# Designs tried in a protein design chat: miniprotein binders against Mucin-6 (MUC6). Part 3

Target 1, 185 residues: Mucin-6 (MUC6), of Homo sapiens (Human) (q6w4x9r395to579)
Amino acid sequence: GHCSLEGGSFVTTFDARPYRFHGTCTYILLQSPQLPEDGALMAVYDKSGVSHSETSLVAVVYLSRQDKIVISQDEVVTNNGEAKWLPYKTRNITVFRQTSTHLQMATSFGLELVVQLRPIFQAYVTVGPQFRGQTRGLCGNFNGDTTDDFTTSMGIAEGTASLFVDSWRAGNCPAALERETDPCS

## First folded at step 8 (miniprotein)

Design le2 (from ze2 with E88M)
Fold by OpenDDE base, look of step 11:
Structure le2 (fold): chain B 185 residues (1-185), chain A 98 residues (1-98)
Amino acid sequence: as target 1 above (185 residues)
Amino acid sequence: GSAEEIRKLVEDAKKELEEARRLFEEAKRLAEEGNLEEAERLLTESILELWEAIFELREAARLAGDERLTEELERLAEELLKLIIEVMRLYVEIEREE
């Protein structure tokens, strides 16, 4: 399964459903019992301009009971809050530079992450087949059905991206917007 | 209805593509003039415009309900992805010069 965060504000789920939202919060991208130690992948969105609709992905965070890895445009930060030189290795996770513009996080448990740092911060999540039907978050449920990808954290199917995304907030943040407000609309 | 929505999405995508191309060409000129910082900025904006167009086309494809139309729209989206690659190539080249 492949989930993509592209163009600053666009997401394509594991089931290949595309959607857009504008938010300034940390959201759960991926939770699964297949991730060890209650692991979760999260996405951090922030303002990229003056408008409320100008939001973009600024960081990706992997968090478990044992590890915290924050990948941002300028640095990789780990549990102690210090920037680390690459490659960074833990028990099951390795972060290394793939290209001048790309980082990769490789794991032993079937999760792969590629992050494009510049000029637009983008993330690409790959999970193994063992994750089928066992994922939740912004990347969807990986069950081959695009129609139920907007399932909230409470297990309710939503019709809009904004409500879906809001359900996966990791903190107290403003409500997400699905589209830019067009004064002419 | 859905048909009108699809048309709108495609039209928007076309406009964004035009803007992206404009930005890309301007960036090339600026890069040649040695204004690398501004060139990078425009390339970034160009890529953002292209992604908007891509997702609009993908949404249109999802709404189409017709296999032929869906495939056409997806093909167009793929073409835009190729353009992003070209823009990125120039971006990387500029970065190497800095």
Scores: ipSAE 0.645, ipTM 0.844, lowest interface PAE 0.8, mean pLDDT 92
Fold by ESMFold2, look of step 8:
Structure le2 (fold): chain B 185 residues (1-185), chain A 98 residues (1-98)
Amino acid sequence: as target 1 above (185 residues)
Amino acid sequence: GSAEEIRKLVEDAKKELEEARRLFEEAKRLAEEGNLEEAERLLTESILELWEAIFELREAARLAGDERLTEELERLAEELLKLIIEVMRLYVEIEREE
């Protein structure tokens, strides 16, 4: 399954449902029982430093009971707040520079993250087939059906990206706005 | 209905592609002139326009109720992805020189 964060503010779910939102928050991108140690992948959005988007992706965070790995626009990779030289390895995670503009986080548990650092900060999430039907968050539920990919943190399918995205906030931040910056969702 | 929404998405994608091409050509001229910082800025804007267009084509493909139309819209989006790759190649070359 593939989920992507592209063009500053665009998302495509594991079931290929595209949407756009604007918000200045940390959002749950992916939760799954397939991630060890209560792992979650999160996306951080802030006011855009690029044209065409009010807000854009500025960091991706992998959080578990043991690790908080942050990959951010400043190109510094941290774990639990400490800067790390690349390649960086834990028992089940490796972060390395793929190209001059791309970093990759590979794992032993079927999650892969590729981050494009420049010119636009973008992220590409790949999960193995064991994740089918077992994901939650901005990347959707990976069940082969786009009609319920906007399922909120309360388990309610929403018709709009804005309400869905707002339900996946992981911090104290303003709600995503409809219609100011998005086409009808 | 969906057909009208699809037409509007495709029309918007065409406008964004036209602007992306204009930006790419201007960035090439600026790079030849030695104005590398401004060239990088225009290449970044060109890529952003292409993502706008790609997203609209992907949404149009999702709304299509017809396999032939879906395949055509996806093919157009893939053509724009190839153009992003071309723009990025120039961006990386310019960035190395700075």
Scores: ipSAE 0.709, ipTM 0.865, lowest interface PAE 1.1, mean pLDDT 86

Design le7 (from ze36 with L48Y E88M)
Fold by OpenDDE base, look of step 11:
Structure le7 (fold): chain B 185 residues (1-185), chain A 98 residues (1-98)
Amino acid sequence: as target 1 above (185 residues)
Amino acid sequence: GSAEEIRKLVEDAKKELEEARRLFEEAKRLAEEGNLEEAERLLTESIYELLEAIFELREAAYLAGDERLTEELERLAEELLKLIIEVMRLYVEIEREE
């Protein structure tokens, strides 16, 4: 399964459902029992322009009981707020520079993350087949059905992206909107 | 989805593609002139335009009820992705010169 966060506010789920939103919060991208130690992948969105509707992805965070890895626009990988030199390696996770513009997080448990740092901060999530039907968050449920991808954290199917996205907020943040103003348009 | 909505998405994508190409060509000229900063800016904008176009095509594909149309739209999106790769290549080259 492949999930992508592109262009600041464009999301394509594991089931290949495209949707867009803008918000300034941290959202859960991926939760699964297949992630060890209550692991979760999260996306941090913030304002990126003059308009309040202009938001973009600014960081990706992997958080578990054992690890906290933050990849941000500053090309800094941090664990618990500390900058780490690349390659950074934990027990099950390795973060390394893939290209001049891309970082990669590789894991032993079937999660892969590629982050484009420049010129646009973007993230690409890949999960193994063992995750099928066992994922939740903004990346969807990876069950081959696009129609139920907007399932909230409470297990309710929503008809709009904004309500769906809001249900996956990791903190107290403003409500998301379905359609953003593109900073370049 | 409606046919009209699909048509609109495709038309928007086309406009964005045209703009992206314009920006890309201008960036090339600027880069040749040694104005690397401005070139990078335009390349970035070009990529944004292309990404939006790609996404609109994906949305259109999702709305399409006809499998053939869906495949065609997805193919077009893939072609635009290739263009992004070309833009990125120039971007990286410029970065190396700085």
Scores: ipSAE 0.762, ipTM 0.888, lowest interface PAE 0.6, mean pLDDT 92
Fold by ESMFold2, look of step 11:
Structure le7 (fold): chain B 185 residues (1-185), chain A 98 residues (1-98)
Amino acid sequence: as target 1 above (185 residues)
Amino acid sequence: GSAEEIRKLVEDAKKELEEARRLFEEAKRLAEEGNLEEAERLLTESIYELLEAIFELREAAYLAGDERLTEELERLAEELLKLIIEVMRLYVEIEREE
């Protein structure tokens, strides 16, 4: 299955359902029991500096009980807050530069992430067939049926992308005014 | 209904493709003149327009109730992806000079 985050605001789910949203928060892209150590893939969005998109992707995070790998627009890769030279390897994850503009995170558990760093920060998520019917988050549930891809974190199928996306917010997501006093990084 | 929405999505995609082509041609001109920073900006904007057009074609394909129409819309989106590859080639060339 393939899920993509493109053009600042476009998402295409594992079941090929396209939608768009604008937001300035961290969102859960993918949760699954197939990811070891309660793993989750998350996306960080912030206000864009270009006229074609109000918000855009600024980082992708893989979080588990063992790792917090952050791949950000500034091309720095960290794990648990410490900057890492590429290629970077753990027991089950390898992060390496695929091309001058792309990084890849490969894993032994059927998750692959490709991040385009420039000119537009974009992400491409691939999961093996063992994930079918076992995913949650912005990338949908991977069950072959696009009508329930908008299933919220409470397990309720929504008819609109905005309610669905809002339900997958993670971490502290202050409004723009609260950001002036407690900015979301 | 869906047919009307599909027609609108395709027309919007056509407008964005036209704008993306204008931006790409202007970026080529700027790069030839040595204005690399502005050329890079226009290439980025061209890619944004192409991605919007692709998204609209994918949305139209999602709404289509006919296998032939779905395949045709997906084929059009694939052609726009090939154009993004052309734009990316110039972007990478300009980036190397910076």
Scores: ipSAE 0.696, ipTM 0.861, lowest interface PAE 1.0, mean pLDDT 86

Design lt3 (from zt4 with E18L R21E K28E L82I)
Fold by OpenDDE base, look of step 11:
Structure lt3 (fold): chain B 185 residues (1-185), chain A 98 residues (1-98)
Amino acid sequence: as target 1 above (185 residues)
Amino acid sequence: GSAEEIRKLVEEAKKHLLEAERLFEEAERLAEEGNLEEAERLLKESVKHLDEAIRLLKEAARLAGDLRLTRELLFLYIELAILIYRVRELEEEIEREE
């Protein structure tokens, strides 16, 4: 499955469903039981201009119990907030420079991330076949059905992207910083 | 001036974030030990610190007059998001175990 975040506000799910949104939050891009140690991939968006429609991807975050990796346009930051020299290696994750403009995060558990740094910050997520039907987040559920990709964090199928995307907020929005509350909590 | 005031707000926000993280980690440990009641208490305290950090950062952003994040602010916001996420996940876990 291939999921792409392109053009600042465009997403194509693992099931190849394209959609657009404008947000300035941190969102859950990918959750799956196939990711070890409660791993999750997050996407950070911010304003890129003065208008509401001027939003862009500014960072990608991989988070687990063991690892915290932030890939931004200028640097890769890990657990202690310090920039790391590449290649950066953990137990099962390697971050390295693929090209002059691309970084790659390779893993031993079937997740690959390629990040284009310039001229536009973009991200490409690839998951192995073992992830089929077992993914959640902005990248969808990877089940071959595009009609149910907009399933919210609460398991509700939405017809539009707005409510779907909002449901996957990690709870931090620079334009309107609010802690997300789970209505079921 | 305004720049110094913004810096002070950011630094105070960082302190609250660090305290929130400390409380979360302790809550997580207690939850693993089965002390769910105390874990929940600490999570609530952690959330209070998170809320204060958010408030302070909002004020800083207001003073700055620019919603575009500097490098420092970007990473601070990311750290906040991560911690909020972790708190939520742990709360859900505790609820499932009760």
Scores: ipSAE 0.624, ipTM 0.829, lowest interface PAE 0.7, mean pLDDT 91
Fold by ESMFold2, look of step 11:
Structure lt3 (fold): chain B 185 residues (1-185), chain A 98 residues (1-98)
Amino acid sequence: as target 1 above (185 residues)
Amino acid sequence: GSAEEIRKLVEEAKKHLLEAERLFEEAERLAEEGNLEEAERLLKESVKHLDEAIRLLKEAARLAGDLRLTRELLFLYIELAILIYRVRELEEEIEREE
């Protein structure tokens, strides 16, 4: 299954459901019992720097009881707060420079993350077939049914991306960064 | 000027984040051992430090305006979000076990 975070704020779920959102926070991208040590993948969004209402991806985080791997827009990779020289390897995770513009996190447990650093910070999540029907978060539930991909953290299928995305906030965000304008509203 | 003020706010927020992390880790150990009352007490103290770090981050972000976050502010933002997530997960675990 493939999930993508592209073009600033576009998401395509594992079931190929596309949507867009604007928000300044950290969101749960993927949770699954297939990830060891209570693993989760998180996406961090912030203002785009030019427009007050638009946001873009600035970091991707893989978090488990043993690892806290951050891949950020400034091209620094950290684990547990310490900057790491690439290639960086743990027992079951390897982070390396795939190309001059792309980093890859490869794992032994069926998760792959590819991060495009330039010209735009983008992320591509690939999971193996063992994840079918066993995912939660902004990447959807990977059950083959696009009608319930907007399932909230409470298990409610929503008709709009806004409520779905808001339910997957991972933390409290600074109030100044949460101010948005909507030219259509 | 503003850059120096932002740096000082970030450094102070980092101190609160570190203390919140220490308290959280001890709460996690106590919860694993079944000492839920003490785990909950330490977790509440961890949350007090997180709240202060959040206030400091909000002030630093306000001073930054519409400019992109500095490297240090972005680091603090990411680390704070991660710890808040872990705290939420532990609160839910303790609630289920009580």
Scores: ipSAE 0.441, ipTM 0.713, lowest interface PAE 2.4, mean pLDDT 81

## First folded at step 9 (miniprotein)

Design q8 (from q1 with A13S W41L L67E A73L)
Fold by OpenDDE base, look of step 11:
Structure q8 (fold): chain B 185 residues (1-185), chain A 107 residues (1-107)
Amino acid sequence: as target 1 above (185 residues)
Amino acid sequence: SLEEEVRELIERSEELIREAEKLGDPIEVRLLREIVLLLKLLAELAERAKKGGISEDVKKLIAEALELVARALEALERGDLFEAAVLLIRAWLKLRRAARRLAEEEE
């Protein structure tokens, strides 16, 4: 399964459903029992301009009980908040420079992440077949059905992307009056 | 003042570290140590930002980062490690941005 975060506000789920949203919070991209140690992949969005529609991906984060890896445009930050020289390797995760503009996070548990640093910060998530039907978050549920991708964190199917995305906010972001905008703005 | 608040948060964090170490909670200790590091970085940036010509954006980012760190510490005190971690990530990103912008403005 392939999930992409492109153009600052576009997402394509594992089931190939495209949608757009504008937010400035941290969101859960991928949770799965297949990720060890309660692992989760998250996306951090922030304002890129003055309008509510000017939002962009600023970082991708893998967080587990054992590891914290933050991939941003300028650096890779680990558990203690220190920037690391690449390649960076833990027990199950390796982060390395793939090209002059791309970083890759490789894992031993079937998760791959490619991050384009320039000119636009974008991310591409790949999961193995063992993840089928066992994923949740902004990348969807990877079950081959696009119609149920907008399932909220509470297991409710939503008809709009904004409500769906809002349900996957990581942490306690303030509630916004308009669902089309991120309350963390 | 910001400096006083930072100092108080550091002291509180260090106290919690000692307690967490006694309880054998390495995750909490790690997060608390990260808080201390963030606070120290924040203090340094704040000091640099006191000079004239620094944009309000930089100052705002520093202030926002401080708020996030404070909230993270509160989350830890409630035992919500996940919330704390998420908040700290956001704080770091803001401080990194602030540092970058500050460096540009100092040139």
Scores: ipSAE 0.500, ipTM 0.799, lowest interface PAE 1.1, mean pLDDT 91

Design ub51
Fold by OpenDDE base, second read of step 10:
Structure ub51 (fold): chain B 185 residues (1-185), chain A 112 residues (1-112)
Amino acid sequence: as target 1 above (185 residues)
Amino acid sequence: DIREEVKKLLEESRKLIEEAKKAGDEEAVRLLEIAVRLLEEALKTGDPERISYALLFLSMALITAAEKKGDPKAVELLLKAQELLRKALEENNPELIKEAIKLIKEAAELLG
């Protein structure tokens, strides 16, 4: 399964459902029992302009009982709040630079993350087949059905992205705005 | 020539992968396979920067193996190599890359 966060405000789910939203919060991208230590992948969005529609991805966060890894455009910060020299390795997670503009987080449990730092901060999430039907969050449920990707944290299928996205907020933030746009356009 | 030296390291890394497989060290296998891929990609362009990043990863992978084997000398060599590679990236100095490769090779020999 491949989930992408592109163009600042576009998301394509594991089931290849494209959508767009504008929010300035931290959102859960991926939760799954397949992630050890109650792990979760999250996305941090912030304002990139003056209008409410000018938002962009600014960081990706992996959080578990054992690890906290924050990948931003300028640095990788871990549990102790310190920027780390790359490559950084924990028990089952490795963060390293591939190129001057690309980072990768590799794991032993079937999660891979590629982050493009410039010119646009973008993220690409890959999960193994063991994750099928066992994912939740903005990346969807990875069950091959695009029509139910907008399932909220409460298990309710929504027809629009706004309520869906808002349900996956990881904090108190303003409501997300929605615009149905092809992320490839 | 950096490219030729990297090719040699690739071959050595592949050997170490096979040894790790025999030993059942899944972590070493996983990390070294990533290192090999990074080195292969770096060699396509010959970009010293990409090569340095790949070598940093290889060094980290080998440090992991060295720690498991209890070889502090190998760890020391690889840590020094990482320092040189970081400096190489900062200064854009290919000579430091060559120096790092020497240390990595020496460490790999100790682990083989």
Scores: ipSAE 0.710, ipTM 0.876, lowest interface PAE 0.7, mean pLDDT 93

Design uc10 (from lc7 with A13S T38M)
Fold by OpenDDE base, look of step 11:
Structure uc10 (fold): chain B 185 residues (1-185), chain A 112 residues (1-112)
Amino acid sequence: as target 1 above (185 residues)
Amino acid sequence: DIREEVKKLIEESRKLIEEAKKAGDLQAVRLLFQAVWMLIEALKTGDPEKISEALLKLSEALIEAAEKLGDPEAVEKLLEAQELLRKALEENNPELIKEAIKLIKEAAELLG
């Protein structure tokens, strides 16, 4: 399964459903029982302009009982608030520079993350087949059905992206907006 | 009915999630989301084993919250609930699940 966060406000789920939103919060991107130590992948969005519709991905966070790994737009990789040099390796996770503009987080448990740092901060999540039907969050449920991708954290299927996204907020943030904006903004 | 009690517990957990969000506690939010998810999934089948596992996950999340908040009474209730749930799994005894749910609810109320 492949999930992408592109263009600042665009998301494509594991089931290949595209949607967009404008929010400034930390969201659950991926949860799964296949992630060890109660792990979760989170996406941090912030304002990128003056308009409320100008939002962009600014960081990706992997959080578990053992690790907190933050990949930010500043090319800073941290674990539990401490900056780490690349390559950074934990028990089951390795973060390294893939290219001049891309960082990669590789894991032993079937999760791969590629982060494009420039010119636009973007993220690409890949999960193995063992994750099929066992994922939740902004990346969807990876069950081959796009119609139920907008399942909220409380198990309710929503018809709009905004309500879906809001349900996966991890902080006390304003509601997400679903407005058409220039992807370059 | 266990299903109804679990549904009530899910709603109580929702409140706790909101409180965790306000507090900026990402760990709590993450763990509670996961536990609630497991509970919801368990309700689809009504499998006592799945329910018990989900309740164990919830109790674990709440223990961490209780410890962080310094509420030893809540911790005690939740530890007892965990023991009951483990026994429930071993003995296939739904009554123990009900008792565990009661304790978890009481603990949740203390934390809310």
Scores: ipSAE 0.806, ipTM 0.905, lowest interface PAE 0.6, mean pLDDT 93

Design uc25 (from lc7 with E11Y)
Fold by OpenDDE base, look of step 11:
Structure uc25 (fold): chain B 185 residues (1-185), chain A 112 residues (1-112)
Amino acid sequence: as target 1 above (185 residues)
Amino acid sequence: DIREEVKKLIYEARKLIEEAKKAGDLQAVRLLFQAVWTLIEALKTGDPEKISEALLKLSEALIEAAEKLGDPEAVEKLLEAQELLRKALEENNPELIKEAIKLIKEAAELLG
């Protein structure tokens, strides 16, 4: 399964459903019982301009009982708040520079994350087949059905991205907007 | 009915999630979201075993929260609930599940 966060406000789920939103919060991107130590992947969005429609991904966070790995747009990698040099390796996670513009987080448990640093901060999440039907968050449920990708944190299928995205907020943030605006504005 | 009691418990857990959000406690938010989701999925099956396992997970999440907040009474209730749930699984006794839910709910209310 491949999930992408692109263009500042675009998301493509594991089931290949595209949608967009404008929010300024930390969201649950991926939760699954397949992630050890109750791990979760989170996405941090912030304002990139003056309008409410000018939002962009600014960081990706992997959070577990043991680790809090943050990859930020400033190319800073931290674990539990401490800056780490690359390549950085934990028990089952390795963060390293893939290319001059890409960082990669590799894991031993079937999760891969590629982060494009420039020109736009973007993220690409790959999970193994063992994750089928066992994922939740903004990346969807990876069950081959796009119609139920917008399942909220409370198990309710929504018809719009806004309510879906809001349900996965991890912080006290304003509601997300679903507007068709130029993500590059 | 166990299902109805669990739904009420989920409601209480949701309150705690909101409090965790306000506090900026991502760990708590993560754990509670996961526990609640698991519980919701268990409810869909109606399987007492699945429900009990999910409740154990929720209890664990709440214990962590209670410890962080320094509420030993809540911790005690939750530990007792876990014991009841383990017994419920062993004895296949739904009444023990109901008792556990009550304790978990009381603990959640203390934490809210």
Scores: ipSAE 0.675, ipTM 0.863, lowest interface PAE 0.7, mean pLDDT 94

Design uc29 (from lc7 with I17L)
Fold by OpenDDE base, look of step 11:
Structure uc29 (fold): chain B 185 residues (1-185), chain A 112 residues (1-112)
Amino acid sequence: as target 1 above (185 residues)
Amino acid sequence: DIREEVKKLIEEARKLLEEAKKAGDLQAVRLLFQAVWTLIEALKTGDPEKISEALLKLSEALIEAAEKLGDPEAVEKLLEAQELLRKALEENNPELIKEAIKLIKEAAELLG
């Protein structure tokens, strides 16, 4: 399964459903029982302009019982608040520079993350087949059905992206918007 | 009915989730999201085994919260609940599940 966060506010789920949203919060991007130590991948969005529709991805966070790895637009990789030099290795996670503009987080448990740092901060999530039907968050449920990708954190299928996205917010943030009037990308 | 009691528990857990969000505690948020989701999915099946396993996850999440907040009473209740749930799994006894839910609810209320 491939999930992409592109263009500042564009998401394509594991089931290849595209949608847009504008929010300034941390969201659950991927959660699954297949992630060890109760791991979760989160996406951090912030304002990139003056309008409410000018929002963009600014960081990706992998959080588990053992690790907190932050990949930000500043090319800073941190674990538990500490800046780390690359390549950075934990028990089952390695973060390294893939190219001059891309960082990669490789894992031993079937999760791969590629982050484009410039010119636009973008993220690409890949999960193995063992994750099929067992994922949740903004990347969807990876079950081959696009019609139920907008299932909220409470197990309710939504028809709009905004309500879906808001259900996966990890902080006390304003409601997400669906309307794109002036994108940052 | 176990299903109804679980639904009530989900609501309590959701309240705690919102509080965790307000507090900016991402660890708590992560665990509570996982626990609530798992419980909802288990509830859909109606399988006592799945429900018990989900309740164990919730209990674990709440234990971490209770320890962080320094509430030993809540921890004690949750540990007892976990024991009951493990026994429920071994003995296939739904009454033990109900008792565990009561304890988890009480603990959740203490943490709220």
Scores: ipSAE 0.738, ipTM 0.884, lowest interface PAE 0.6, mean pLDDT 93

Design uc44 (from lc7 with Q34S)
Fold by OpenDDE base, look of step 11:
Structure uc44 (fold): chain B 185 residues (1-185), chain A 112 residues (1-112)
Amino acid sequence: as target 1 above (185 residues)
Amino acid sequence: DIREEVKKLIEEARKLIEEAKKAGDLQAVRLLFSAVWTLIEALKTGDPEKISEALLKLSEALIEAAEKLGDPEAVEKLLEAQELLRKALEENNPELIKEAIKLIKEAAELLG
């Protein structure tokens, strides 16, 4: 399964459903029983302009009982608030520079993350087949059905992206919007 | 009915999630979301075993929260609930599940 966060406010789920939103919060991007130590991948969005419709991805966070790895737009990789040099290795996770503009987080448990740092901060999530039907969050449920990708954190299927996205907020943030975006958002 | 009691418990857990969000506790949010999701999925099956396992997961998440907040009463209730759930699994006794749910709910209310 491949999930992408592109263009600042565009998401394509594991089931290849595209949608867009404008929010300034931390969201659960991927959660699954297949992630060890109750791991979760989170996406941090912030304002990228003056208007509420100008929002963009600014960081990706992997959080588990054992690790907190933050990949930010400033090319900084941190674990529990401490800056780390690349390549950074934990028990099951390795973060390294893939290219001059891309970082990669490789894992031993079937999760891969590629982060494009420039010109636009974007993220690409890949999960193995063992994750099929066992994922939740903004990347969807990876079951081959696009119609139920907008399942909320409470197990309710929503018809709009905004309500779906809001349900996966990890912080106390304003509601997400579904308005047409400026190319800069 | 176990299903109805679990639904009420989910609502209490939801409140705690909101509190964790306000506190900026991403770890708590992560754990509670996972536990609640597992519980919701277990409810869909109606399988007492799956429900019990999900409740154990929730109890563990709440124990961590209770310990962080320094609420020994909540911890005690949750530990007792876990024992009941383990016993329920061994004996296939739905009444023990109901008792466990009650304790978990009481603990959740203490934490809220």
Scores: ipSAE 0.648, ipTM 0.849, lowest interface PAE 0.7, mean pLDDT 93

